VH-VL binders against Riboflavin kinase. Designs and how they scored, part 11

Target 1, 134 residues: Riboflavin kinase, of Devosia riboflavina (a0a087m355)
Amino acid sequence: MGIRLSGCVIHGDKRGRKLGFPTANLSIAPGVELPPDGVYSCIVWLPGQTTHHGATASVGNNPTFDDVKERRVEIYIHDFDGTLYGHELNICLLTRLRDMRRFSGLDDLTGQTERDVAQSRAMLAHHALTGLLP
Short names: E, the ipSAE of ESMFold2; O, the ipSAE of OpenDDE; V2, 0.75 times the mean of E and O plus 0.25 times the DockQ between their complexes.

## First folded at step 4 (VH-VL)

Design kb15 (framework fv_roconkibart)
Fold by ESMFold2-Fast, scan of step 4:
Parts: sequence; C-alpha cells; structure tokens
Structure kb15 (fold): chain C 134 residues (1-134), chain A 120 residues (1-120), chain B 112 residues (1-112)
Amino acid sequence: as target 1 above (134 residues)
Amino acid sequence: QVQLVQSGAEVKKPGASVKVSCKASGYTFTGYYMNWMRQAPGQGLEWMGWINPDSGGTTYADKFQGRVTFTLDTSISTAYMELSRLRSDDTAVYYCAREGDDYEGYFDYWGQGTLVTVSS
Amino acid sequence: DVVMTQSPLSLPVTLGQPASISCRSSQSLLYSSGYNYLHWYLQKPGQSPQLLIYLGSNRASGVPDRFSGSGSGTDFTLKISRVEAEDVGVYYCMQALQYPYTFGQGTKLEIK
C-alpha cells in the first residue's frame, strides 16, 4: 500500500531522454503532501487504462520566480513507448529506494539511474509475488 | 538569434543578498539547461551550478550549496540566481549561459555578465 | 574535483604566426560514448566568454577554421594557425565530465 498521487504531465528531463530513461514530469498541486524527497518504486495508470505499469519515480520540490515551490514528481515508466504530455497520470509510490543525492557527472548519473530502475523492477516483482501490489 | 540579457550591476554590503536575472530570447526556453558562472576581478571562471527550466531541477557546486538559489519564471523566459550572506570575496562578474545538449556540457551562448560588488 | 592545467599562462605572439595552448586534466575526459568532454572558450577584453571548440575538436558555429582542437583523455591542444588581432584575449579549457565543471587557469594571448 502506497501513496497515491495525480498530476498533469509536463515535458520530461532531457538527460533522462538521452540516458535511455525518458521521464514524465508531473505537476503536483502545492497543497498536496508529498512523501520525503527520494527515489521510489512506483506504479502508474495510463489514461484510459485499468491495468498498471511499473515505474521509477523521483520526488522533489523546485522554487519558482515568486518563491512559490512548484512540486514535481519525475517518473520513468518501465517498458513504455509514447508521449503523455498534457494528460493526467495516476500513480502510487510504493517503496522508497534511496535519498536524493548529487551526482558527480554523467557516468555517476547513468550508473545510479540504471541501479535505481533495476531495484524498482525487483521491488515491483517482489510485491507482485507477495500480494502487496495495489 | 539567441540572446541572454542580464540585469544591471549591483553594489551590496556584506551579509546582504543579491538576485541577478537572465532573460532568454530566440529559442525555446525550456529546451536547454541554464548554467551560472562567476569571475572575480582578474581571476578565472568558476562554475556555480545549473537549473533545468523544463523541470525546475537544480545542481549547485558544493562551494555555493546553502547560499545560492536558482529560480525561474518561464512565463517571461527568465532565470534568476540569488546569492545570500554576501562576503567581500563574492565580488565578481556573474554570468548565465545556455548549455547545449545536456550530455555535452558546453555553453554556446552567454549573458553579458552582471558585476556584483560587495564592500564594507 | 577535476583539476585543469593550462600552459603557457602567458602567450605573446606575432601577428600572422601560429599559436598553441595546452590543457591537461587530472582525470581522463574520454567518456564511454567515445567523446572527450573538453571545451575551449575565448574571453576577449571586456566581453563574456564565447565558445570556440566543443567535445575536443568540433568548431562552434561562426568560429574561423584557423582554430582547431585536438587531443584525447588527459592531454588537449588548441591551435591557431595564423593569429589575428581580434584573437587577443584569455583562452580557457573546461571539463564537463564531472561536477563541478572546472576551468583551466586561462592563457592570455597578446600581440607582441
């Protein structure tokens, strides 16, 4: 059982696209409570679908011009090919995999992203086997 | 044509904060990372960090962590750099610059620079 | 941090003669992509830096063909085949493989 969120998809991270892990960036309303910043195993319901897809999510807050934080969640949807810009996604954050951290450069970012996705896949497989998947 | 236009020179007392703006034109603002650099008088260039105008994500160099904040106003294609608790050795010309493809890390267009003078 | 070392730091040259600037990195800048994440900039007096060469050897748009970059790994060279008056300024190499991005100390090119 995890934390359910909804948000409209805005353009994803350019590094994620080039890394081979394109992300959907969700704009979350300022009043909605987010879990602690970090990387999470996640499931996503795509528009018009009742089945879920595995995903890896990063959670953080970003400041804006007026010092109003625009709360965003970045999601890499596993094995998904397509565009979701302008659509509302429903997600469920299941397990926090790690704290947010700074990267020392491209090699560090790429390697960590690969590990995050692998861990997310393993956790989702575990939840499916143990009946803990929402 | 691509242009980055920065705000004008500032004179500040130690302990104050300064906020420098960088207005972009001639390209899709959210398509490119914006980086910030500074250069003390007669010295070399120092990288401060970047902001991704598409996501709002930031990376700060360790030296500036906790004192610098990068923000955006995408409605006017403008990035901001705020540096707090100013010291005399923060006296420098501050630059914004557009990073090309984000994997490559080169800066293809630079703002004209903003001189920030911090004196007692 | 990756340390970038330039030589010479002062480069007096005669108009029309060639010039060469060396840049060395404390770590290899050759990534698994096959690219060297090393870029060259020129800062003319009183101006912002401008991109000359990116990824080791590619000339930026509008940069004259008398400028060339070469090298791989830890050793890089910027060459100017025939120095012109407008080439006066400080040349910087920069690595973009690791955070923080770091610059060399700068090489001041002056006409003698």
Scores: ipSAE 0.006, ipTM 0.575, lowest interface PAE 9.5, mean pLDDT 84

Design kb16 (framework fv_roconkibart)
Fold by ESMFold2-Fast, scan of step 4:
Structure kb16 (fold): chain C 134 residues (1-134), chain A 122 residues (1-122), chain B 112 residues (1-112)
Amino acid sequence: as target 1 above (134 residues)
Amino acid sequence: QVQLVQSGAEVKKPGASVKVSCKASGYTFTGYYMNWMRQAPGQGLEWMGWINPDSGGTTYADKFQGRVTFTLDTSISTAYMELSRLRSDDTAVYYCARDLGSGDYEGYFDYWGQGTLVTVSS
Amino acid sequence: DVVMTQSPLSLPVTLGQPASISCRSSQSLLHRSGYNYLHWYLQKPGQSPQLLIYLGSNRASGVPDRFSGSGSGTDFTLKISRVEAEDVGVYYCMQALQYPYTFGQGTKLEIK
């Protein structure tokens, strides 16, 4: 089932690099409806590939200037080492893992990210994902 | 060159609010988090929180939560710190400072504003 | 809150001699990434603080080689190999691992 989205990786994908969880920020078309804010298990198709990769996605609302709100999708692709800036990714959000929350600092953020990624991996291992295409 | 220029000194009465500005130049304003600190006369430094100029997202130290608000005007590359319900012990030099992490936060500040003295006196 | 403790608080030094400042944290500042989130600043009289050392041991841009940072976890040291007149001021360590970020009480370095 899942929720299918596509978007171009935009500048600002430097978050999480020192934490060991580099993320890709996706530019989603303005008219596309996003699911509720939260952290999701998901799968990603890299450019030109028909096989998917496991990932952990965050969907969030952040205030902007002039009272304009743009929700962002940020993705950590499991076991991927590479640069995706300017490339288009296809994704499928599968299971909502948790609500967005406040962190008490870097250790709290890192610990939660580790738990999120572990839960995402476990969830993906239980899904029947064979044969899915982008 | 990178510069952070703050607004001038303020004298306020207890119970009033003060709004300090920090105008950035010489870099991409939205690429770096802006932190706010204060220093009471003859005392050490105290962290107040940060704002992400790209998203407008904020984090406030619990001590200031409910009394401080960080805002932005990206059209003029300026960050603001508003502190309300002022007390005499809010008398301090207030600083803005850029977090060196480009597009991320790392918590080390490579450029600081010149400081704004806020005096709270009856 | 993470408590940062500096020693000494007052550090008179002779020009050309070495100086050393200690900074201790109430809990480990070593993150899982392998970085220590401990930074050093200098505030010269009448000026804003300036960054000297970040992530324990990295010199900030423009900072002379005579400054070095070392340590890990809870025990950190800032060293100046040969003190110069322009080094006078108050030195602060700061942790950036936990909110709120906290500073040491400061060490005033002055020429004797």
Scores: ipSAE 0.192, ipTM 0.725, lowest interface PAE 5.1, mean pLDDT 85

Design kb17 (framework fv_roconkibart; at its last look DockQ between E and O 0.04; V2 from the best seeds 0.00; counts 0 for: pae O 2.3 > 2, placed apart)
Fold by ESMFold2, look of step 5:
Structure kb17 (fold): chain C 134 residues (1-134), chain A 120 residues (1-120), chain B 112 residues (1-112)
Amino acid sequence: as target 1 above (134 residues)
Amino acid sequence: QVQLVQSGAEVKKPGASVKVSCKASGYTFTGYYMNWMRQAPGQGLEWMGWINPDSGGTTYADKFQGRVTFTLDTSISTAYMELSRLRSDDTAVYYCARDYGDYEGYFDYWGQGTLVTVSS
Amino acid sequence: DVVMTQSPLSLPVTLGQPASISCRSSQSLLHSSGYNYLHWYLQKPGQSPQLLIYLGSNRASGVPDRFSGSGSGTDFTLKISRVEAEDVGVYYCMQALQWPYTFGQGTKLEIK
């Protein structure tokens, strides 16, 4: 149960590492339909691994980029501190936690991110306990 | 060598629009947010917003929301700022600047500035 | 919006003497990461602004060590230990913790 996606990491988010939430930006193929915009709990399979990490993903599916509409998924992999630039990641979006929203600044952004990660971890623990993880 | 080269000065009438270009060189264009500032005569600097050249995502200062649009052409490493419904108090020098840290606000390289004069 | 207040607005200085510029923010610029999101820029006559100090106290690349930044929270200071002729211009502090980013009104440093 969940929405499976794959994509290539186009580069990491430099700002997220300084703020404690390094993220990977995934390029999703143009023909793939993304789920509704929002923040999701999810799991990810790293390159060359059959086990998974928990993650928190944001899906924004209406950006414009150089006259090309690209689909964006930004993912923070829990308890992971590395780079995956150029690698293919497979993810499964599980629970939609909230709508996207505008932030007033860095403290607002990091406060919301902390809450999102806490909620994602809680939902993933619940899925593991109830046998709902794929 | 990092450089940001902006388009030339413009003279506009109230109600018109202006589009300023900012061509980047000497670095990976998509790796850093591009910011826009302006400086009215006798006044200080004012931030207008940014564009993430990797995703195309934008943030506009509320004062300019609905009048300003940031766009990109990554094939030529160029950012654009368009300001519509110009007023005389939009007369200013407009700057593009690269944010080293993405939304951290430390602008390590600036364009030379573009004077926009709105003649009432 | 966060209001940034600089003092003095005009700063005549004898060549070779120290200079000090104050910047006060209407709210704290200290982020939970421990960084103060306060930067200093210099705009020399007829030029674009240039980054001088970032995150309160860090000198940007190529900035002489006679420039130093200090302070935390709401009160920040830029110091020049010995003013040179090339230091003339307008100094701006800017906060980058809240959006929109906001600048101080500027301090014009000139040699008397």
Scores: ipSAE 0.495, ipTM 0.807, lowest interface PAE 2.0, mean pLDDT 86
Fold by OpenDDE, look of step 5:
Structure kb17 (fold): chain C 134 residues (1-134), chain A 120 residues (1-120), chain B 112 residues (1-112)
Amino acid sequence: as target 1 above (134 residues)
Amino acid sequence: QVQLVQSGAEVKKPGASVKVSCKASGYTFTGYYMNWMRQAPGQGLEWMGWINPDSGGTTYADKFQGRVTFTLDTSISTAYMELSRLRSDDTAVYYCARDYGDYEGYFDYWGQGTLVTVSS
Amino acid sequence: DVVMTQSPLSLPVTLGQPASISCRSSQSLLHSSGYNYLHWYLQKPGQSPQLLIYLGSNRASGVPDRFSGSGSGTDFTLKISRVEAEDVGVYYCMQALQWPYTFGQGTKLEIK
């Protein structure tokens, strides 16, 4: 089991996160309890689908941005190239991979992102084999 | 709530060393670079360098290279700045500040400052 | 090092009137990402600096909308549409594109 979240896909700013991977920003209701900040392996259900996709999610609180106190959830959906703006997505965070961190450069960021995605895929495969996926 | 609390004022003689502490709370200490600045009386801000709490890596401004040392005690989320071979022109308020973002490089939280006075 | 030049250095303003501060960099601060690595800080009397504007035009949390940042490349401007008494202090621009980070000289805003 994991942590289930839902949110509407909105346009987000990627000012401090030049990951090189297309992500969906989920608007999470302010009253919803989020897990600790970090990067997670996760699964996502696309609108109108009963099957899930693997994803890599980041959970972060950016109190410096505007006056909104919402913590942000961004997901990179593996092997998906569609647009989801305005849609409500359901996700399940499965395994926390690492803390949020500041990177020393683009190579560091890109390398870590690639590692994150690879690790996420590996964790998802493990969950599938052990029957832990919904 | 993010807070950076620095050690108290220091009075030193020329040639001595000073070590200022900066205790962080309210966030994951290892996730953000810690920067140090100083401000001489009535003057502007001067960047001294940063330390990466995750790796311990440091970058010093050339002006302070060889005379300043940044260190960490991650067990108590504390950063330290030690300045040696003090001179009168080192008299200043020293600040620690958290560096927000992956590459944005802006300081969203500052310590309250530590006055270091160097006089004979 | 990137040289940051602010103008004016002293800015007396009447309450309710607008204010404008210029910041120029010796090198372009426009990153390949499309963002300008120019930030503004305000240091109120007897206080630590506080973040005001980041990446050229984004207000930090809690910053009133009367503050705005604009510009790109080497020329940047901080504007206050209606100066309030609490806006008194020294404003600094800072570039974060290159090491070392460098600040402008500061602009002292005071009420006439």
Scores: ipSAE 0.111, ipTM 0.715, lowest interface PAE 2.3, mean pLDDT 91
Fold by ESMFold2-Fast, scan of step 4:
Structure kb17 (fold): chain C 134 residues (1-134), chain A 120 residues (1-120), chain B 112 residues (1-112)
Amino acid sequence: as target 1 above (134 residues)
Amino acid sequence: QVQLVQSGAEVKKPGASVKVSCKASGYTFTGYYMNWMRQAPGQGLEWMGWINPDSGGTTYADKFQGRVTFTLDTSISTAYMELSRLRSDDTAVYYCARDYGDYEGYFDYWGQGTLVTVSS
Amino acid sequence: DVVMTQSPLSLPVTLGQPASISCRSSQSLLHSSGYNYLHWYLQKPGQSPQLLIYLGSNRASGVPDRFSGSGSGTDFTLKISRVEAEDVGVYYCMQALQWPYTFGQGTKLEIK
């Protein structure tokens, strides 16, 4: 099936909250192999829950000072409203939806995010219908 | 108290590079985007780009792409702007500024500015 | 790039009188969220710019209520109800909807 990761939700900034897509930034252990940069349909298991939630994940390569590369995993959990800071999340990246891209402005960014979430939702609904989700 | 303190004035020859620092204090450095602007003498403000101190991710205005590099040292809460292949029309005061919101572009705190003079 | 046009570029005012600055954008700055991504800054002589108004009409922390911002889409106005000596400087509007962020030319407010 897909790629399974776990990580602690670290204290991120306010990315996406005013735009309707708040994200959780995951601290992934050093040495864990990440998939290629891109946007993924994803499922997530919240602490203490056995059922999964649909999500849209971005995996990006953001270089830091001194040539240290840090790749980030950010998750938008569909239809979830709550705080996850400091909690461990288990996720499964299922389908790569697109490559990372450059944006021309805020409307381009939010429009693409809306399309990504819609595509992620459609993929997850398809997998649910065909019995491919765990 | 939120404070952004920039490095001192520089005088450079055409073709050289300059690296301006911006040291942040009084807030969580990685929680806010850092933007860079410049202002030529007697002229208006021009946006150069931003860096996300949490990820190191950068966006550069096309005019500066290939000549400017934004970096950071999170251990000392400092952002850097390096501009290469300097021309006389790069003479300007360079500012760093904190963006209060993600991609909202309103700058609630600014550094004091660094004058970079490019002359032969 | 989005072009920002300010008017007037030079604004002599008498102490205690109102002042008004116009800012127009070449494209709408109204985002689907309902916010206008237009901000106003003041640069006092010899100082860094400081934020006055953000998202069209919200007054920044510490900014006196003499300052107000209005407008939507492509036409925006900054008003000072009663000009004081400390208000001298260059006022800039800036759009933040499209990248690169772009500034107006600046309006120099002087006491006459």
Scores: ipSAE 0.472, ipTM 0.797, lowest interface PAE 2.0, mean pLDDT 86
ESMFold2 (binder alone), look of step 5: mean pLDDT 93; pTM 0.949

Design kb18 (from k04 with heavy chain T58K G102E G106S; framework fv_roconkibart)
Fold by ESMFold2-Fast, scan of step 4:
Structure kb18 (fold): chain C 134 residues (1-134), chain A 121 residues (1-121), chain B 112 residues (1-112)
Amino acid sequence: as target 1 above (134 residues)
Amino acid sequence: QVQLVQSGAEVKKPGASVKVSCKASGYTFTGYYMNWMRQAPGQGLEWMGWINPDSGGKTYADKFQGRVTFTLDTSISTAYMELSRLRSDDTAVYYCARDLGEDYESYFDYWGQGTLVTVSS
Amino acid sequence: DVVMTQSPLSLPVTLGQPASISCRSSQSLLHSSGYNYLHWYLQKPGQSPQLLIYLGSNRASGVPDRFSGSGSGTDFTLKISRVEAEDVGVYYCMQALQYPYTFGQGTKLEIK
């Protein structure tokens, strides 16, 4: 069932805090194999919790941090309000929703994010995810 | 005091490349996006793209995609804009500017002094 | 591309009198967040541009209260309640909602 990853939440490109879709950027250890670039329905375990939360994940090209190339996963945690910088998250990528695409600007990004999150919520609502642990 | 100091004027021949530097001081370099703009003589402003000094993430305007490259040297708080395959209509003053906006709001509170790039035969 | 149209392009004004500059966009700049992604800049002769107004109506740090921005969607106005000699230069509106970010063609304000 799905692809399990863990990573520390780091500073990355600013995404959607004021747009209603704030994302956490995960630092994934070098050498861990990531799935193909794309947008995924996802579940996430917050620090110290055994219950999961729905999420929408973006898997893309590695950013460059202090001359060290790192793998990049960004997640929007559904209905979550709070800060996670410096915390380690466990996630499970479940369904690939679409390929990565270019955006023509903020409205295009926001509209596509709304569609991605709606699709992710729908996929998660129809899957039996009860009792899964980090 | 916040300052963005750009490299000096350049004269280039068509087909050459130019690399303009923008050295930041007076603030945390990685805390703010850097945008690049240009202004042809007697003309208005044109946006070229942005780079995030924290992540290295960047976006180029489609008009410049494939000819422009943004890079960083965080050890000296400096951003670079390299434009290749220069044409006479690339003659312009090139500006770097600090982005005060948080989530793509993109409003620029401090600008470099500008670098005149002249492309002529 | 979003086309930004300013009027007038040339604005001669008597010192101490009010001035008004219009900026129209080919698409709405009002985002679902409630913000208009429209900013105003001033470029004084021989200088770099400087920020005046951001997100439609907010004055940038250090900008005198004689400057104000208003409007929403596609129609925006920059007003100067009483023009001073230091206000001469070219005023630009900019949209930051859609890539590429685009500027108006500029309005040159001169003292009569």
Scores: ipSAE 0.056, ipTM 0.685, lowest interface PAE 6.4, mean pLDDT 85

Design kb19 (from k04 with heavy chain D99S G102D Y104W, light chain L97H; framework fv_roconkibart)
Fold by ESMFold2-Fast, scan of step 4:
Structure kb19 (fold): chain C 134 residues (1-134), chain A 121 residues (1-121), chain B 112 residues (1-112)
Amino acid sequence: as target 1 above (134 residues)
Amino acid sequence: QVQLVQSGAEVKKPGASVKVSCKASGYTFTGYYMNWMRQAPGQGLEWMGWINPDSGGTTYADKFQGRVTFTLDTSISTAYMELSRLRSDDTAVYYCARSLGDDWEGYFDYWGQGTLVTVSS
Amino acid sequence: DVVMTQSPLSLPVTLGQPASISCRSSQSLLHSSGYNYLHWYLQKPGQSPQLLIYLGSNRASGVPDRFSGSGSGTDFTLKISRVEAEDVGVYYCMQAHQYPYTFGQGTKLEIK
């Protein structure tokens, strides 16, 4: 069932907040192999909770020191309104929705983000009904 | 040590095609977009498009759409730019350059040395 | 397409003196993220372009601190606090806000 990762929430680019989809950036341990770059349907377990929450994750490029590209995981947690800095999250990447792509401008980025979240929600609802979620 | 090494100068007749290579080393090839630019003698820079080595996805500037093709050979960390139906005004130095993905796309931190393509009768 | 206009196109400068190059875009390069998608490059004679400043004001690795970038939206400036002989070349601004990416005409900096 999917790809399980854990990481501490760190500060990152606040681009998602400006689009109405605030994200949590995860610091993944060195040496952990990440799946291919892309947007994923995802579930997340918050600290102190036994139930999971739906999420939409992006796995992709982030700038780093010494001309080494650092890949990072960014999570938009569905229907969650709070802060998680410094907390450790457990996640499971379930379905790759699309490849990473360049956007022609802000409207293109916003529209695609809305489509990604909608598709993620639909996929998770299907998995919940069919008993494939943990 | 990051390097982008391009193929050597080419002389072509109008109507021919040219294929320029750009071999990357010193970094994870699939981690960065590869951009192509050109510069006619004594003129400024013109962006042609990019290819994503991870997916093979491409974006072409409209001026070149239908005449230019970007391809990859990931086994040797090499990107290619093929320009067809050459005209005399395609005479230029052609450059490859890498850019960071997503958050930082559109600035080119390393460039190839350039390949002079001369198109004449 | 976004049109990038540089001024001056020719810039003779005395060694040790400051220099300033302007770049104007036909539309705003400021994204909602707060970043200006405007970059500066230097092309020394016979060489490939090299990155000087990215995202409006950030100096690229290895670039001396006498170079600085400023501005937002449609008006940008590249400044050299004290020109050295190695600064000779053509300076280009570039926008990466919209496809196709476009460059200014270039500013040729020469020692007089």
Scores: ipSAE 0.000, ipTM 0.546, lowest interface PAE 11.9, mean pLDDT 82

Design kb20 (from k04 with heavy chain T58K G106W, light chain H31Y; framework fv_roconkibart)
Fold by ESMFold2-Fast, scan of step 4:
Structure kb20 (fold): chain C 134 residues (1-134), chain A 121 residues (1-121), chain B 112 residues (1-112)
Amino acid sequence: as target 1 above (134 residues)
Amino acid sequence: QVQLVQSGAEVKKPGASVKVSCKASGYTFTGYYMNWMRQAPGQGLEWMGWINPDSGGKTYADKFQGRVTFTLDTSISTAYMELSRLRSDDTAVYYCARDLGGDYEWYFDYWGQGTLVTVSS
Amino acid sequence: DVVMTQSPLSLPVTLGQPASISCRSSQSLLYSSGYNYLHWYLQKPGQSPQLLIYLGSNRASGVPDRFSGSGSGTDFTLKISRVEAEDVGVYYCMQALQYPYTFGQGTKLEIK
C-alpha cells in the first residue's frame, strides 16, 4: 500500500536539516514519480538485507542553480548507527504525517522533528498490528 | 548564473520613505528565502529580517518592526524593502541576500550589490 | 540579543604570512544537533559580503583551502594559512542560532 522507491545515499548534510537526528539523503533519479512534499512514516531495507527498519522520511524539492531538476528524500532511520554513503537503499513511504514547512528557529525545528519521529513510530506500530508491514 | 540586482542610490529627507528593490535571476525565486541587511558607512552589518517568496511569510527584526515592510512581485522575481519615517541614522547601504532555501538554512550564499540610502536635510 | 565580539578589529599582515581572527559569542552557539551556528563572511573593498565559512568549519563553494574555521560553543577562530592580496577586506562572523541574527563588528585585514 505504500510507495516503494530506491536511491543512492549522498551526504545527508547537503542543503538539508541541521537537526539533532542524522539523516541519509537519497538522490532519486529524474523521471521517478514521487509523492507530494511532506514528512512520511517510512520503512527501509539496508543493502543485502530482507528485514526492514523503521524510519521517518522528508520528501521535498531540492532547489538547484541550473537545469538540474531533482527532488530529494531524506531519511532518519530509527535506532540505527552507521554510514550508508554511496549505498543504494530501498524504502517504502507509508503514511504522510504533514506538509513541509519552514521553521522560525532551531527550537521549532527540533521540536517538530521530535514530534515527527514520535508520530512515525506510532504509525509504524499501528501498521505492524494491522498487517501492512512485511 | 544566480544574480540579485538592486535599485540605485537614493537621497531622502528625514521623515520620508524609501523603497529598495531586489530582482532575482538564475534560480527559482520561490525556492529560497530573501533576507535584508544594512550597513551604516564605515560600520558593521545589521540583519533586518526575511521574506518567503513562496508563502509571503515574513519576519522583521524587532528594531525595525513598525517602520519596515517587505513585499514581493513574483511575476518579475522581485523583492522590496520599504523603510518609513527615515532618520539620519538610517543612512546605510541596504542589501538583499538569498539563503540556501529549504528548512532552516540561514547562511547567505548570494548577495545583491547594495543600495546606498542617504538621509539628510 | 546574542552579542558577537571580534578581535582584532584591525589586522595588518605581510603577504604570505598567516592571519588569525577571533570571534566570541555571549551565548553558546553549539546546538543539540552538534553544530555550531556561526558563519564567516568576507567583504572586499567596494563589494557585497560573500560567504566564506558556514557552521563553524565548512568552507563555502569556491573558497580556497588556505581558509579554515575552528572553535565550538562561544570561541571561534578564522585562520588564513598564507595571506594573498585578494584576501584584503573586512571579515565578519555571524550567529544564526537566535533571532535577530547578529554580526561581529568586523576585522579589517590589510596588507602592510
Scores: ipSAE 0.000, ipTM 0.548, lowest interface PAE 11.1, mean pLDDT 81

